# VH-VL binders against Zinc finger CCCH domain-containing protein 19 (NERD): the designs that were tried, part 11

Target 1, 84 residues: Zinc finger CCCH domain-containing protein 19 (NERD), of Arabidopsis thaliana (Mouse-ear cress) (q9siv5r801to884)
Amino acid sequence: SDETMEWASKELLDLVVHMRRGDRSFLPMLEVQTLLLAYIKRYNLRDPRRKSQVICDSRLQNLFGKSHVGHFEMLNLLDSHFLK
Below, E stands for the ipSAE of ESMFold2; O stands for the ipSAE of OpenDDE; V2 stands for 0.75 times the mean of E and O plus 0.25 times the DockQ between their complexes.

## First folded at step 4 (VH-VL; framework fv_bermekimab)

Design m12d (from p3 with heavy chain W101Y L102F; at its last look DockQ between E and O 0.77; V2 from the best seeds 0.00; counts 0 for: pae E 4.8 > 2)
Fold by OpenDDE, look of step 5:
Structure m12d (fold): chain C 84 residues (1-84), chain A 118 residues (1-118), chain B 107 residues (1-107)
Amino acid sequence: as target 1 above (84 residues)
Amino acid sequence: QVQLVESGGGVVQPGRSLRLSCTASGFTFSDYDVHWVRQAPGKGLEWVAAISYDGSDKYYAESVKGRFTISRDNSKNILFLQMDSLRLEDTAVYYCARGEYFDSFDYWGQGTLVTFSS
Amino acid sequence: DIQMTQSPSSVSASVGDRVTITCRASQSISSWLAWYQQKPGKAPKLLIYDASSLQSGVPSRFSGSGSGSDFTLTISSLQPEDFATYYCQQTNTFPYTFGGGTKVEHK
């Protein structure tokens, strides 16, 4: 099944596995987005000055390739991490 | 203080176009994602569109996709909503709202009314 | 899309009453839920964000609770100025969606 195959990039799976305590089974885009937002909240990565951006930690830097990312931007970037 | 002021509403005929504006002041406009939300007379709130702080990303409600275009001019602190192919069901007060991250809309304009004639 | 269902659609209450409004999401939205107050002819006003955080300037008689799919707005002691329509909104996923609203009216 799809749960036993690689359904996302290594960078995205790293985030998913971290948030799901090792569970790397498939998640649809909407749930991945929810996990991402939860991650940002958990580690307080929102930029207190720029209320539309996130300050990327090492995990998010690996995911998005930058030190800062916009809210809408990171949602759009997630799509490219889903493997076809 | 933070202020959003909509303009451009009025009476239009079906099929015509209208462009709404929202002028922001009292904050760094370019640091915020902004949204349009509308409310038909006597009805609830309906999210219409969103645009990222730098204008690079846009989202639309299915009901307006392909007809409405959201844009912004950060040099002038203005948000726009270009409404084409207008329909009777687009009748509403249109609000612009400031988005604080993905938490909420913390400031709203007073709204501008869009209605239709025969 | 995520559907937001508010209940009740209307409630009659008196000054001093405890008023409770519920909002249910069709799927989990974590805590990305906001509550707004709207009075006739006026724009909505933010009351609660992140499900339970009180917006600056909002009276402490307003409170929000819940996570996942079920959320509640509570007015501990209704005041004359609290008669209005209240809306919940999810900000977890685009398209953003609002509840149908709850009108708090005078008994």
Scores: ipSAE 0.849, ipTM 0.946, lowest interface PAE 0.5, mean pLDDT 95
Fold by ESMFold2, look of step 5:
Parts: C-alpha cells; sequence; structure tokens
Structure m12d (fold): chain C 84 residues (1-84), chain A 118 residues (1-118), chain B 107 residues (1-107)
C-alpha cells in the first residue's frame, strides 16, 4: 500500500536500499548493524590514524550528522533512526 | 612496545567490591577502545565490558550490567573496572585488552585473578 | 545476542597434522570474526582478524576462511608450539561473544 508507514528514517532507508539493491523491507537492529559495518568496510571508512573512529562519507554524514563518529557512538545513534 | 598490566585482583567475600586497574604503555592510550574479558578457571573466555577511546560510550555483558562500571583515565593511561555486588560466578582471571582490527583484541594483559573466600 | 558455536571441543593431533576448527554464528556476522590462541596460564594471542587476515608475527601455517555465519581456522602443519586452546570471537554487534574453545592436544 501507498499509505504504509516507513519503519526507518529517510537517511537509514537510503543506506539500507543502497546495500540491499533497492530492497527497503524492514530490517531488525542487529541486521542493520551488520549492514552498517559491512558498508564501513566496503568503502574503507575506518580512520587509519584513530582506529576507533569512522570517517563519514556523505551518506553516513546525512545519517549521523557528523563528519567523524566513534565506532560505539554510531551504533548508539542508530536507535533514533528506527521509527517503529 | 605495547604493554597492558592488570592489578587489583584478590580474595574477597561475595557481595563485596573490588576495583581492577589496567595500566597501559607503549602506545597512545586515548586512541583505542579498551575492553575487559574474563575467564573462569578451566573455562572459556567471556567478554565483560568495553569503553570507547574518549570514555563517552560504555557497554556491558548482561551478567554484569548494573554491578560493574568500566571507566578510564586517559591522562594516566589507566583502565578501571569497578566490581560491586560480587558473586561467586564472577570468579575469573580478568584481562584488559586493546581494541584493534575491527574490534579484535591485538594486545592483552597477563590478567589478575579474582576469587572468593568461603 | 549472537551465539558462537565452536567445533570440535578438542582435537588430538600429532606434529605435522593439518588441523581444522570451525565456528558458526547464530546469525550472519559478515567477516567480523577473530581467532585467538591461548596456552595454559597465558593471555590469549590474536591470530586472525576480519575472518582471514593474518595478524603480524603469526606464522603463515595459520589461515582463516569464511564469511557470513560459517568460519574455519586451519593449521596447515601442526608445530609443537601450536598445542593450545583456540577461540573464535564475533565483533559484529554487542555483546561481543566468544566460542566455547577448541583444545588442540598431543596424541
Amino acid sequence: as target 1 above (84 residues)
Amino acid sequence: QVQLVESGGGVVQPGRSLRLSCTASGFTFSDYDVHWVRQAPGKGLEWVAAISYDGSDKYYAESVKGRFTISRDNSKNILFLQMDSLRLEDTAVYYCARGEYFDSFDYWGQGTLVTFSS
Amino acid sequence: DIQMTQSPSSVSASVGDRVTITCRASQSISSWLAWYQQKPGKAPKLLIYDASSLQSGVPSRFSGSGSGSDFTLTISSLQPEDFATYYCQQTNTFPYTFGGGTKVEHK
């Protein structure tokens, strides 16, 4: 249905759709965390000088609102992007 | 030369408290997430707690949540584990470990033993 | 929580044997898996990170493979110093969890 409520923020859905080849179906928190970490590895976003930090690309900056996030910080921030 | 040295273990009564320390040297301590991992005698490894590089985020295993507090002092290169309301199942060697390689633990201390008197 | 099932619990082997140890995650962890070696009375030592990447200073006879939920540590030709207990660990999501361990011991 055209009127179904989305389960996640626009920013999180953009990440999910990108990584899942257009699939925007609901994904539980643990699977989103796995997808996010796979994204970080795929695009080599871990800061080589501060190994606990992620250097946000444009997509992650839209998602987290920061140019850099701590590894634990980003996992904590994900919760606010689940709308259900 | 990366080094982690735990201290503060000992013999204690159930229900009491202990504070473990881990002193770091040979690397920039404030650049790393650090963890506590424990091992009961003759048993496997159990992750206990983690603290982010700047101390702003902390995570705990459910078995210790509400009783243990992880903290760090980056000016002194020390990681702490405050253990309150100790139980017999907390008997273990406690290791501190440096988070590296996708949160793999590339350096460990030699451990400090926590045990209980009858 | 992600359960890590490690198999076998022990292996009786001789020097020169090829040893394989498996680790299965209860859900996909991509490649966020590490392998550790531990000798009695000593702290664990990192062998493999990111499922297949060899830690600096670890002999090339150790290798890791797998992705998703099924992972293997292989020792291609067992050396006397390799008799130890081996653990896998997932680092995909909190709480981070270890497998139950595999003791590799002398026949």
Scores: ipSAE 0.188, ipTM 0.789, lowest interface PAE 4.8, mean pLDDT 88
Fold by ESMFold2-Fast, scan of step 4:
Structure m12d (fold): chain C 84 residues (1-84), chain A 118 residues (1-118), chain B 107 residues (1-107)
Amino acid sequence: as target 1 above (84 residues)
Amino acid sequence: QVQLVESGGGVVQPGRSLRLSCTASGFTFSDYDVHWVRQAPGKGLEWVAAISYDGSDKYYAESVKGRFTISRDNSKNILFLQMDSLRLEDTAVYYCARGEYFDSFDYWGQGTLVTFSS
Amino acid sequence: DIQMTQSPSSVSASVGDRVTITCRASQSISSWLAWYQQKPGKAPKLLIYDASSLQSGVPSRFSGSGSGSDFTLTISSLQPEDFATYYCQQTNTFPYTFGGGTKVEHK
């Protein structure tokens, strides 16, 4: 394993850098989940008709590969983006 | 009018199984994540389990993991909690609750009591 | 798990009193906090979501404030129907966790 490897996927790092004003340092899952939920709330991405789903903007579409994701599904998909 | 109605509680012996049901009406059941929350007599609220709107994702409290199974039937608007290997610590009123926008439980059922024979 | 600590465990109050209940999270939960009211023998009822947003149909005497780790529920002028137990809940991470509850009782 290369000691200079990133701790997360490019897509997750894009979210982290955006939310933390350039800071890409390691965050554990709990804190990444908190950032993701803050992002969703900030941009009003919760689907008003399907109240268990998020309507993915471009950043979340890149992160999850889907136009819509469920709350529980997001947790499962986030796990796959941790590399260390 | 939004309603959630629990059933299936009763007096049970330790080690046995029980299945709780929660029937939903007055809203599109398949649009909502739904949860089970319990409350032991005289105690506070404890989140037990949840299931995603389409039934594909399930999550459990550590205290019930491996013993309880949550499921739903969206064609009948019913939420289930299959409780196996019941323990005295599982004594509680069990509520089903509707998840709203990831941030709250906006409607709750009346609760169904699970208790043990002495 | 995120631990939610409520203070006080109980408060004795009279109709017309201002009642304040505090909830503290063991780590930051941003504004992912809800408050519930529970009357004896009844299911909980949602009062406040997103830390400070009043649920439809809930009287304006109820208000919520706070962010991060410290949160407050305020009843500006206690009414007879407000004698109940109140719970906070974090929805920031699974498992969702509740505070221990605060019982508002008659003096």
Scores: ipSAE 0.571, ipTM 0.879, lowest interface PAE 1.9, mean pLDDT 90
ESMFold2 (binder alone), look of step 5: mean pLDDT 95; pTM 0.961

Design m13a (from e06 with heavy chain G99D)
Fold by ESMFold2-Fast, scan of step 4:
Structure m13a (fold): chain C 84 residues (1-84), chain A 118 residues (1-118), chain B 107 residues (1-107)
Amino acid sequence: as target 1 above (84 residues)
Amino acid sequence: QVQLVESGGGVVQPGRSLRLSCTASGFTFSSYDVHWVRQAPGKGLEWVAAISYDGSDKYYAESVKGRFTISRDNSKNILFLQMDSLRLEDTAVYYCARDEWLDSFDYWGQGTLVTFSS
Amino acid sequence: DIQMTQSPSSVSASVGDRVTITCRASQGISSWLAWYQQKPGKAPKLLIYDASSLQSGVPSRFSGSGSGSDFTLTISSLQPEDFATYYCQQTNSFPYTFGGGTKVEHK
């Protein structure tokens, strides 16, 4: 039978679909990083007092499981959302 | 006064090991991601390795994966780079740099030279 | 990885000249680009971050512009201390990548 597995977790797909107007097609890690930064910039989520920290809105709390997340912590957590 | 001071560079033979240190002062070291960047003689800048502010996340350039290990001691304000299985292609000045993320590397150390005996 | 292409590789200039250096990213990086100055035997020094924001203490003759994939560093009136190599760096995607450098040399 065919595999019907998604390329990413439901939480990552939610971000991708939101940013790409419904398009859920595969994106490599580098493009997902760019999309995540576009999201953070659009919603002004960077902490003004600690510039390497992000204050997570509800979508990012669902994605990362945290209210605050550092840059490299985001990259590590993001990697876990890619399915083999 | 923010300072980063590298040490540990020197003349080595291929296949040997060397440990570089970068001592930070004048800021809260434990609040910053920090990086190692190298520059071969007469060449451009090449990113080597990075470590998160708490030491939990480590990243390496493909050219050094499996040979170099980055670590930090936040109680002593020191960044380390353990360099194993050294190759002639690793000849470079090694800089440590403080990472302000999207605002880039705002402070760099003076660099420490790693070279090979003739 | 995002490839950064910097041009020219070198430029010969005189004091008082307007110098322009360009940097092109292999994909869109928004405004997440920095410029560094490096003098012989010295560490790089941050000049500009977020494409156009001057680092504290950097003279106003330095300016950055651009967004997306194409970026420019301009020195409006070159001074004797500005003869150096200049590097761009993208901070949009990890790993961060540097341009190949532009040497601003005398003459």
Scores: ipSAE 0.532, ipTM 0.848, lowest interface PAE 1.3, mean pLDDT 91

Design m13c (from p2 with heavy chain G99D)
Fold by ESMFold2-Fast, scan of step 4:
Structure m13c (fold): chain C 84 residues (1-84), chain A 118 residues (1-118), chain B 107 residues (1-107)
Amino acid sequence: as target 1 above (84 residues)
Amino acid sequence: QVQLVESGGGVVQPGRSLRLSCTASGFTFSSYDVHWVRQAPGKGLEWVAAISYDGSDKYYAESVKGRFTISRDNSKNILFLQMDSLRLEDTAVYYCARDEWLDSFDYWGQGTLVTFSS
Amino acid sequence: DIQMTQSPSSVSASVGDRVTITCRASQGISSWLAWYQQKPGKAPKLLIYDASSLQSGVPSRFSGSGSGSDFTLTISSLQPEDFATYYCQQYNSFPYTFGGGTKVEHK
């Protein structure tokens, strides 16, 4: 709204807004993780050959900058997207 | 066939160090995150530590942070747990477990016992 | 940390009985909960993942249900090999945490 600083990067806010039907309000890291897992499940993004890995769609490629990511790697990459 | 075999447990004195190993076979070890889980005699399961498939990321339970170090050697298919400054409350059977992530821990080793003498 | 509370801590049952075990998370974990069976002297065995998905090779008498913070494991008709301790585990976030366990004992 009138704040000059968002709580998250453009890429993370895109995911949050998509999953929460337009709601961009602050979400703690644990809730963002739960939301990300829901996204991966909803869109069937697990690699069928390596089930511990994700094949990134366009939204996740924008978020993580990679075509494939593992669980721990995603958690670490999320840290850079929290701005305050 | 998928197999995980722990070794390195034994009887130790408080304050000493011990290194546990978990040897993997029957699957591509370098493609999996792996964990250590322990169980004290007559007690429940307690998650201890985890390491990512490439060794870049590590997580520890608060009870062991600063004393235990998890590592892996993907060329030899071995997971390690270096246990320093051992305490009586570290007495447990230590299991290694393969992480299928959204499908949880699908394979566990047989466990290796760490216990203390007087 | 997410705390997992199991109830009951033990239950006495007979072969053929329906057994239910509950698990409660201190915060929402969606469906990211697994159930394990452990027999004395043995490693835990995965029974159910993603709250309700039956692991390959596990008998159909085992079923899981629930989402959010309340979960149930059901054994529809207890068999002799089912006397064991059962654990729930959340894997929504680190640190991963287990319930205290439920021992299913002979009457």
Scores: ipSAE 0.587, ipTM 0.878, lowest interface PAE 1.5, mean pLDDT 91

Design m13d (from p3 with heavy chain G99D; at its last look DockQ between E and O 0.58; V2 from the best seeds 0.00; counts 0 for: pae E 3.8 > 2)
Fold by OpenDDE, look of step 5:
Structure m13d (fold): chain C 84 residues (1-84), chain A 118 residues (1-118), chain B 107 residues (1-107)
Amino acid sequence: as target 1 above (84 residues)
Amino acid sequence: QVQLVESGGGVVQPGRSLRLSCTASGFTFSDYDVHWVRQAPGKGLEWVAAISYDGSDKYYAESVKGRFTISRDNSKNILFLQMDSLRLEDTAVYYCARDEWLDSFDYWGQGTLVTFSS
Amino acid sequence: DIQMTQSPSSVSASVGDRVTITCRASQSISSWLAWYQQKPGKAPKLLIYDASSLQSGVPSRFSGSGSGSDFTLTISSLQPEDFATYYCQQTNTFPYTFGGGTKVEHK
């Protein structure tokens, strides 16, 4: 199955594995987006002053390559992490 | 006080163009993503377009892709919606709305009506 | 796209009544769900965000619940000023889609 397949970048899989308690099976883009948003909410990474942006923790910095990322920006950046 | 004020609506002919504006005040406009939402007479709400705080990312409803262009001028606190190739089904009150993300669309303008001449 | 199915389309109620409106998403949207109130000739007003968080200034008789795909807006005791149309909206995925609306009208 897709459970052992490398369907995404290491950085994205790290996020997925973290949120899914080790389950690294394939997820569609929409579910990945939902997972990312859940992550941001769980760890309260939304910038309280600039609420259109996220304050990236170490995991998100590895994923997006920056300390701050826009809401729309990060959603668009996810596509590049899918290995096709 | 947060305020959004739409303008530019009016009566147009099919195939023509129209540019709507939304002027923001009472907050740091450049910190917020903003949206256009429309409502046909007697109908529900329809999301139209979104633009990121810095204008770098844009999203459109399928119904307006290729015809509408969302943009913003953060130096003037203005959101725009350029509407080209207008169709009768574009008849609606057009609202601009501030996106506070987790808090969703917390502020809306009064709307501006776009309609067509018979 | 994520479809938001809102029900009922209309409800007749009296002052003091408990009113319940439901919204179902075609797929899980976690808690990225907002409720709006709209009165004739006016812009929508945010009531609930993040599925269950009450917007500042909104009376406590309004409440939201649910997660995943099924959501509910409840007005515990309908007041005269609550007669309006209500909409749900998902903000999980573009395009941001609205429910069809629920008109709460006088019985």
Scores: ipSAE 0.792, ipTM 0.937, lowest interface PAE 0.6, mean pLDDT 95
Fold by ESMFold2-Fast, scan of step 4:
Formats: C-alpha cells, structure tokens, sequence
Structure m13d (fold): chain C 84 residues (1-84), chain A 118 residues (1-118), chain B 107 residues (1-107)
C-alpha cells in the first residue's frame, strides 16, 4: 500500500498475500473470513473427528498462536489482527 | 440418537425477562458450537445467538445485542438464552441447533414459543 | 452480512413434478451452502450441506448444485410428504444467513 501503517498484522498479511498472489490491499473482516476458509479447504485443515476444529499448519499457528483452534476461537483471534 | 429439547417459552409482558433452555442428549455436547435461531409467526428463519463449544466465545445478532445473553452448562448438557427487555418484535418460536460448522446445522430442537399478552 | 435471496417465494406443484428452487448469495460463498426442509409446525430438517452433499437418511430425489453465488435445490419427483417450506443457508461467513424461504404448495 502507499501508507506506512498497514491495515493488518504481519501474520494476517502473510495469509492474505499468499492467497491473493501478492496483493496486500485492504480486505474487510467478511472477506478475510472467506479467504481463511479457502485456505483451510485448500490445505485440508479441518479435523475429521471434530469438524468445527482446525488443525493449524505453520501459517495458521503463526496467525492464531495455537496448534488447534475452533471456528469461533478463530473469529475472535482474527479480530485482533485488524489494525483499524 | 441426537436430541435437543427446548423449554422456557411462554406468554410474557413487554419489557419483562424470560430464560430459555435447550437440553442436549445422545452426543458429546461439549464438542459442539450451538446456536439459537428464531422464527416469527409466518416468517423465515433468523439467527439470534451462538456460543462456542467451551463457552468462551459468544455472538449475537444486532437486533438482540445488549438484551440477550447466551450461556451453556456442559456438565448438565444445557444451552441457555436469557432474554431481557423483551419487545413485541421478539415474538417467535425459538430453536436451538447443533453446529457442524461448514456442514451446517444437522440437528434442531422442536422449538419453544415466546409470545406477548396485551 | 451476506444476503441470501431465494426464488420463487412460492411454487404450486403436483405429486410427480420436478421442482427447482434457487438461492443467490450477495458474495461468493464457494460451496458452503445448505438446504433445509420445514414442514408446518415442525423444526427445520437439514437436507443438503456443502451445496450437493445429501444428509444421511434424506431421499435421493433431493439434489443440490451450484458454486460461487448461484445454487439450486431440485426435487426430481415430488412426493406428498415434500409439500413444505425450503430454506437455504450460507455457512461461508459468520454470521450465517438464511434465504427467505420457498413454499412448495398444492396446485
């Protein structure tokens, strides 16, 4: 972006840039949720025994700080990565 | 046999409070996020509130924020909805639903009716 | 929030008819769409999830299709027990949102 201040944490921007082929432009929460789901589906990260749970790969462990997260826990943690 | 049974509905006065319960059986309740969904007479489905499997995360529809409180007791397999400052617009059958996330709400309770007297 | 638009709001049909109901999302939701059946006085019942996956115990005459923003529920040969209201729901983005419903009623 043209600004020094980013719209998101480095961890969220890493996910966004990866999924959007280098594009780091602003995404509202609703679109970030969609992108996160695309990532989870692409890498088969849902826990087959508890389908509301995600088994985090390295990128999601960097983003969420945990090896295993629930759906609503992800939403709560994701909110903290927006820098206003 | 998965079962969800709602109770606590009834006839209320505007401005009063009511507490709904949903008792779960036939599955490990503490493994699931659960929701409240309502339906006004003759109308469609409206999501109301959700609570994470461990009770740490709670979410509310804008229309009920500040008035309704969702909670759960995993030791008793019960989901609650505390409804304060009730309005005529809250008239509906209230359902609890089990959330399989991307695989949707696979089980629903029978519903409990909340309505108003004059 | 993602808006879900169902059409038609009602359809008149006879036993044996092929019935199609459509659902449109205001944004792309991939395949994360479910269909529910609700009979008068009863709770909704999950028919289909992930756009086309049939829930266990649901008759094979029900099928779902679509991806992105446009989705269809098809009942290949309507049975007497299928007269009901049908709802779509997106689970791509929280909060989950429902379509307005489609009532399948007797001609």
Amino acid sequence: as target 1 above (84 residues)
Amino acid sequence: QVQLVESGGGVVQPGRSLRLSCTASGFTFSDYDVHWVRQAPGKGLEWVAAISYDGSDKYYAESVKGRFTISRDNSKNILFLQMDSLRLEDTAVYYCARDEWLDSFDYWGQGTLVTFSS
Amino acid sequence: DIQMTQSPSSVSASVGDRVTITCRASQSISSWLAWYQQKPGKAPKLLIYDASSLQSGVPSRFSGSGSGSDFTLTISSLQPEDFATYYCQQTNTFPYTFGGGTKVEHK
Scores: ipSAE 0.572, ipTM 0.861, lowest interface PAE 1.3, mean pLDDT 91
Fold by ESMFold2, look of step 5:
Structure m13d (fold): chain C 84 residues (1-84), chain A 118 residues (1-118), chain B 107 residues (1-107)
Amino acid sequence: as target 1 above (84 residues)
Amino acid sequence: QVQLVESGGGVVQPGRSLRLSCTASGFTFSDYDVHWVRQAPGKGLEWVAAISYDGSDKYYAESVKGRFTISRDNSKNILFLQMDSLRLEDTAVYYCARDEWLDSFDYWGQGTLVTFSS
Amino acid sequence: DIQMTQSPSSVSASVGDRVTITCRASQSISSWLAWYQQKPGKAPKLLIYDASSLQSGVPSRFSGSGSGSDFTLTISSLQPEDFATYYCQQTNTFPYTFGGGTKVEHK
């Protein structure tokens, strides 16, 4: 995808398109946060050992650049993926 | 059993600094994100700061950003809150809290009180 | 910021009563809501997470319900140890916010 014409980074759009069945329409930060949490539940990504942490799959690894993230970390990291 | 014990509270003068500690026991401290939450006398709860399990990520409430620093020493099982440029509005009982899931806090310390002499 | 409006601010109740406390978010927070109990001079205690999931060791007389913006904590039959202040907290959207609290006190 041509990220210079999009409202979000390619990594964020990949998540949105996946969860929205191909719909890449703009979503505000609050709705992206809700969609991200739904993604984590759908794919059972909660770390069974570090129970406050998410084990990032390939998509979340590309999005956050980390193998593990906590809830507050995800919220803080999302901001840079919205393009002005 | 799981315990969190805060210390370092006391009476200070405005503009001074204070360092709070939270000592963890009965669980693997380095597996958990941990938070500070405060409660002014007779008031409700206010979230203050968070630090990830390995210390790599930190976040602060806007009211304390630039003045407070959260840190942890996983080898000693201690969470810290360095409070600089203290204001009268920082008067509160300060709790440390363990993050079980989604920033829901399943264990809390008993709190340590920070107050001011003038 | 998401405002969390708790009501009522206080409840006067007797042992055995059914007590219902509500928490309304100023916008949708999905199901990312926790309930805490706090007794005077003590730290808060987690009762409910994810809106309706009962924390381990919490008596089954406590239940949570709701999603979106309207949430309820219910105590089905009030016990003497349940006189306390109750807080909701949202963790869907930063910054986190707590409700103003609901004090459940002896009638």
Scores: ipSAE 0.255, ipTM 0.768, lowest interface PAE 3.8, mean pLDDT 88
ESMFold2 (binder alone), look of step 5: mean pLDDT 94; pTM 0.954

Design m15a
Fold by ESMFold2-Fast, scan of step 4:
Structure m15a (fold): chain C 84 residues (1-84), chain A 119 residues (1-119), chain B 107 residues (1-107)
Amino acid sequence: as target 1 above (84 residues)
Amino acid sequence: QVQLVESGGGVVQPGRSLRLSCTASGFTFSSYDVHWVRQAPGKGLEWVAAISYDGSDKYYAESVKGRFTISRDNSKNILFLQMDSLRLEDTAVYYCARGSEWLDSFDYWGQGTLVTFSS
Amino acid sequence: DIQMTQSPSSVSASVGDRVTITCRASQGISSWLAWYQQKPGKAPKLLIYDASSLQSGVPSRFSGSGSGSDFTLTISSLQPEDFATYYCQQTNSFPYTFGGGTKVEHK
């Protein structure tokens, strides 16, 4: 008892806190996807030489564990960061 | 010179199967996510399925899940849609479409292939 | 699923008219919205991507605006070749969803 339960991994919370100016409150999957896509657009992370690939900056590298990630792969990897 | 050409549509009986094909040319097919979109006669557009550039990820609309299978052959530049257990509500023109470089639109579409039922 | 509500379902217009079509998402989609034009018997054609970016080869009379949940497609001076059905589409989340379409018809 007295345990603090997080709704997401520390890596996903880092992205959420960054995008929401410190707000850590729960977001459903669709809203997290919206936030992630906004992040990618804001920082121009699309790979110009390999269509449908994202070039991971340090934050996304921590989140996905990869230097490059595809759109569909990215959505699947997000699922693993949600805690029950 | 980007081109997508659908084939395999036709008149079918309920419960039967069809396989649609979409042949791509004029671009590096293996670098793009591709989609199937359908349109029932006189109705709007409905997204059906998507497959990632390397074939590892697939997504389906709930209405076709468990009945349709999307696949691709990057060596031949062909996208497939295997349609099993066809129903009257699957009557539509089926388009293949290329996901854009930025994953924010479908920048090229095929001409469509009609799937309909005799009754 | 994100629902896309498009209005009006049809609009009667004359050549030279300004035509405005709206699209509303059931939740925020940032700028992950595209607009397509479809003529009878033909495949859709991309007009606008990223809510406001004009696709190469599309006439400048077409423009898109909006962000979040409310979006607009404007045709500043309707031409004879613009009589068609227009669709919005969100690409924020799977499943990708389209608006119901707006048919631009002759008066």
Scores: ipSAE 0.021, ipTM 0.735, lowest interface PAE 6.1, mean pLDDT 88

Design m15b
Fold by ESMFold2-Fast, scan of step 4:
Structure m15b (fold): chain C 84 residues (1-84), chain A 119 residues (1-119), chain B 107 residues (1-107)
Amino acid sequence: as target 1 above (84 residues)
Amino acid sequence: QVQLVESGGGVVQPGRSLRLSCTASGFTFSSYDVHWVRQAPGKGLEWVAVISYDGSDKYYAESVKGRFTISRDNSKNILFLQMDSLRLEDTAVYYCARGSEWLDSFDYWGQGTLVTFSS
Amino acid sequence: DIQMTQSPSSVSASVGDRVTITCRASQGISDWLAWYQQKPGKAPKLLIYDASSLQSGVPSRFSGSGSGSDFTLTISSLQPEDFATYYCQQTNSFPYTFGGGTKVEHK
């Protein structure tokens, strides 16, 4: 319920908070990319038949709006989630 | 056996164009992201460009952006690098490399093709 | 861009020596790091991926360690065929970047 302006979308903050044990403080773009790749590795989300593709779980589907995304595509989509 | 074979390198003059090719065999080319990496004589490795497995997404190093175009023909298992407005700083051996199943480490490389300049 | 700083730039070693090469990323890259070996006139060869995973067919004397921003490649007992230049590479973010290389040469 905090009414202050966040630095990122609700969907991106959900990922960041999950990966950083509740810490929602500002994180630069390259650090967010590192967290995203760590998330994909932790949950084994790479398509076993098409290794350049990620099969989005619920969190990533909320973040990207897609059931599957290419590696480069998802990194580019992060730009839309930074609000500052 | 996985193989990548580059061709198209040669001696050029500044401002000219050159197209490099990389022919792939021994694996399902259309399932892999593929990259161009270059190495100036006596220098280290420099990443140049990548193209996604289906050709829909591309990324370039800032030094080549707007001058180089990466493309692929999955029906022929060929990767291309169209190099326009060539500069002396583009002198290098150009390697094609396959992005691995472990997030884009390069598990296979071609032998390289040399691009150099005449005076 | 993520800058990869590799040290030393060269190391003089003898067969049987333990050789250690260090790589530092300017930003956190988790485990998104690979190590390559390059011999004169040849293409690079992948040795290590995901910071510590040995590529199939690579001798067990090669090992990688580290996470975040500091990484190490170790050759436990240098063999004659190991005199080469070694490169680290981050695979975390575009553009991909390589370290400057470490030349392992004869004493």
Scores: ipSAE 0.016, ipTM 0.704, lowest interface PAE 6.6, mean pLDDT 87

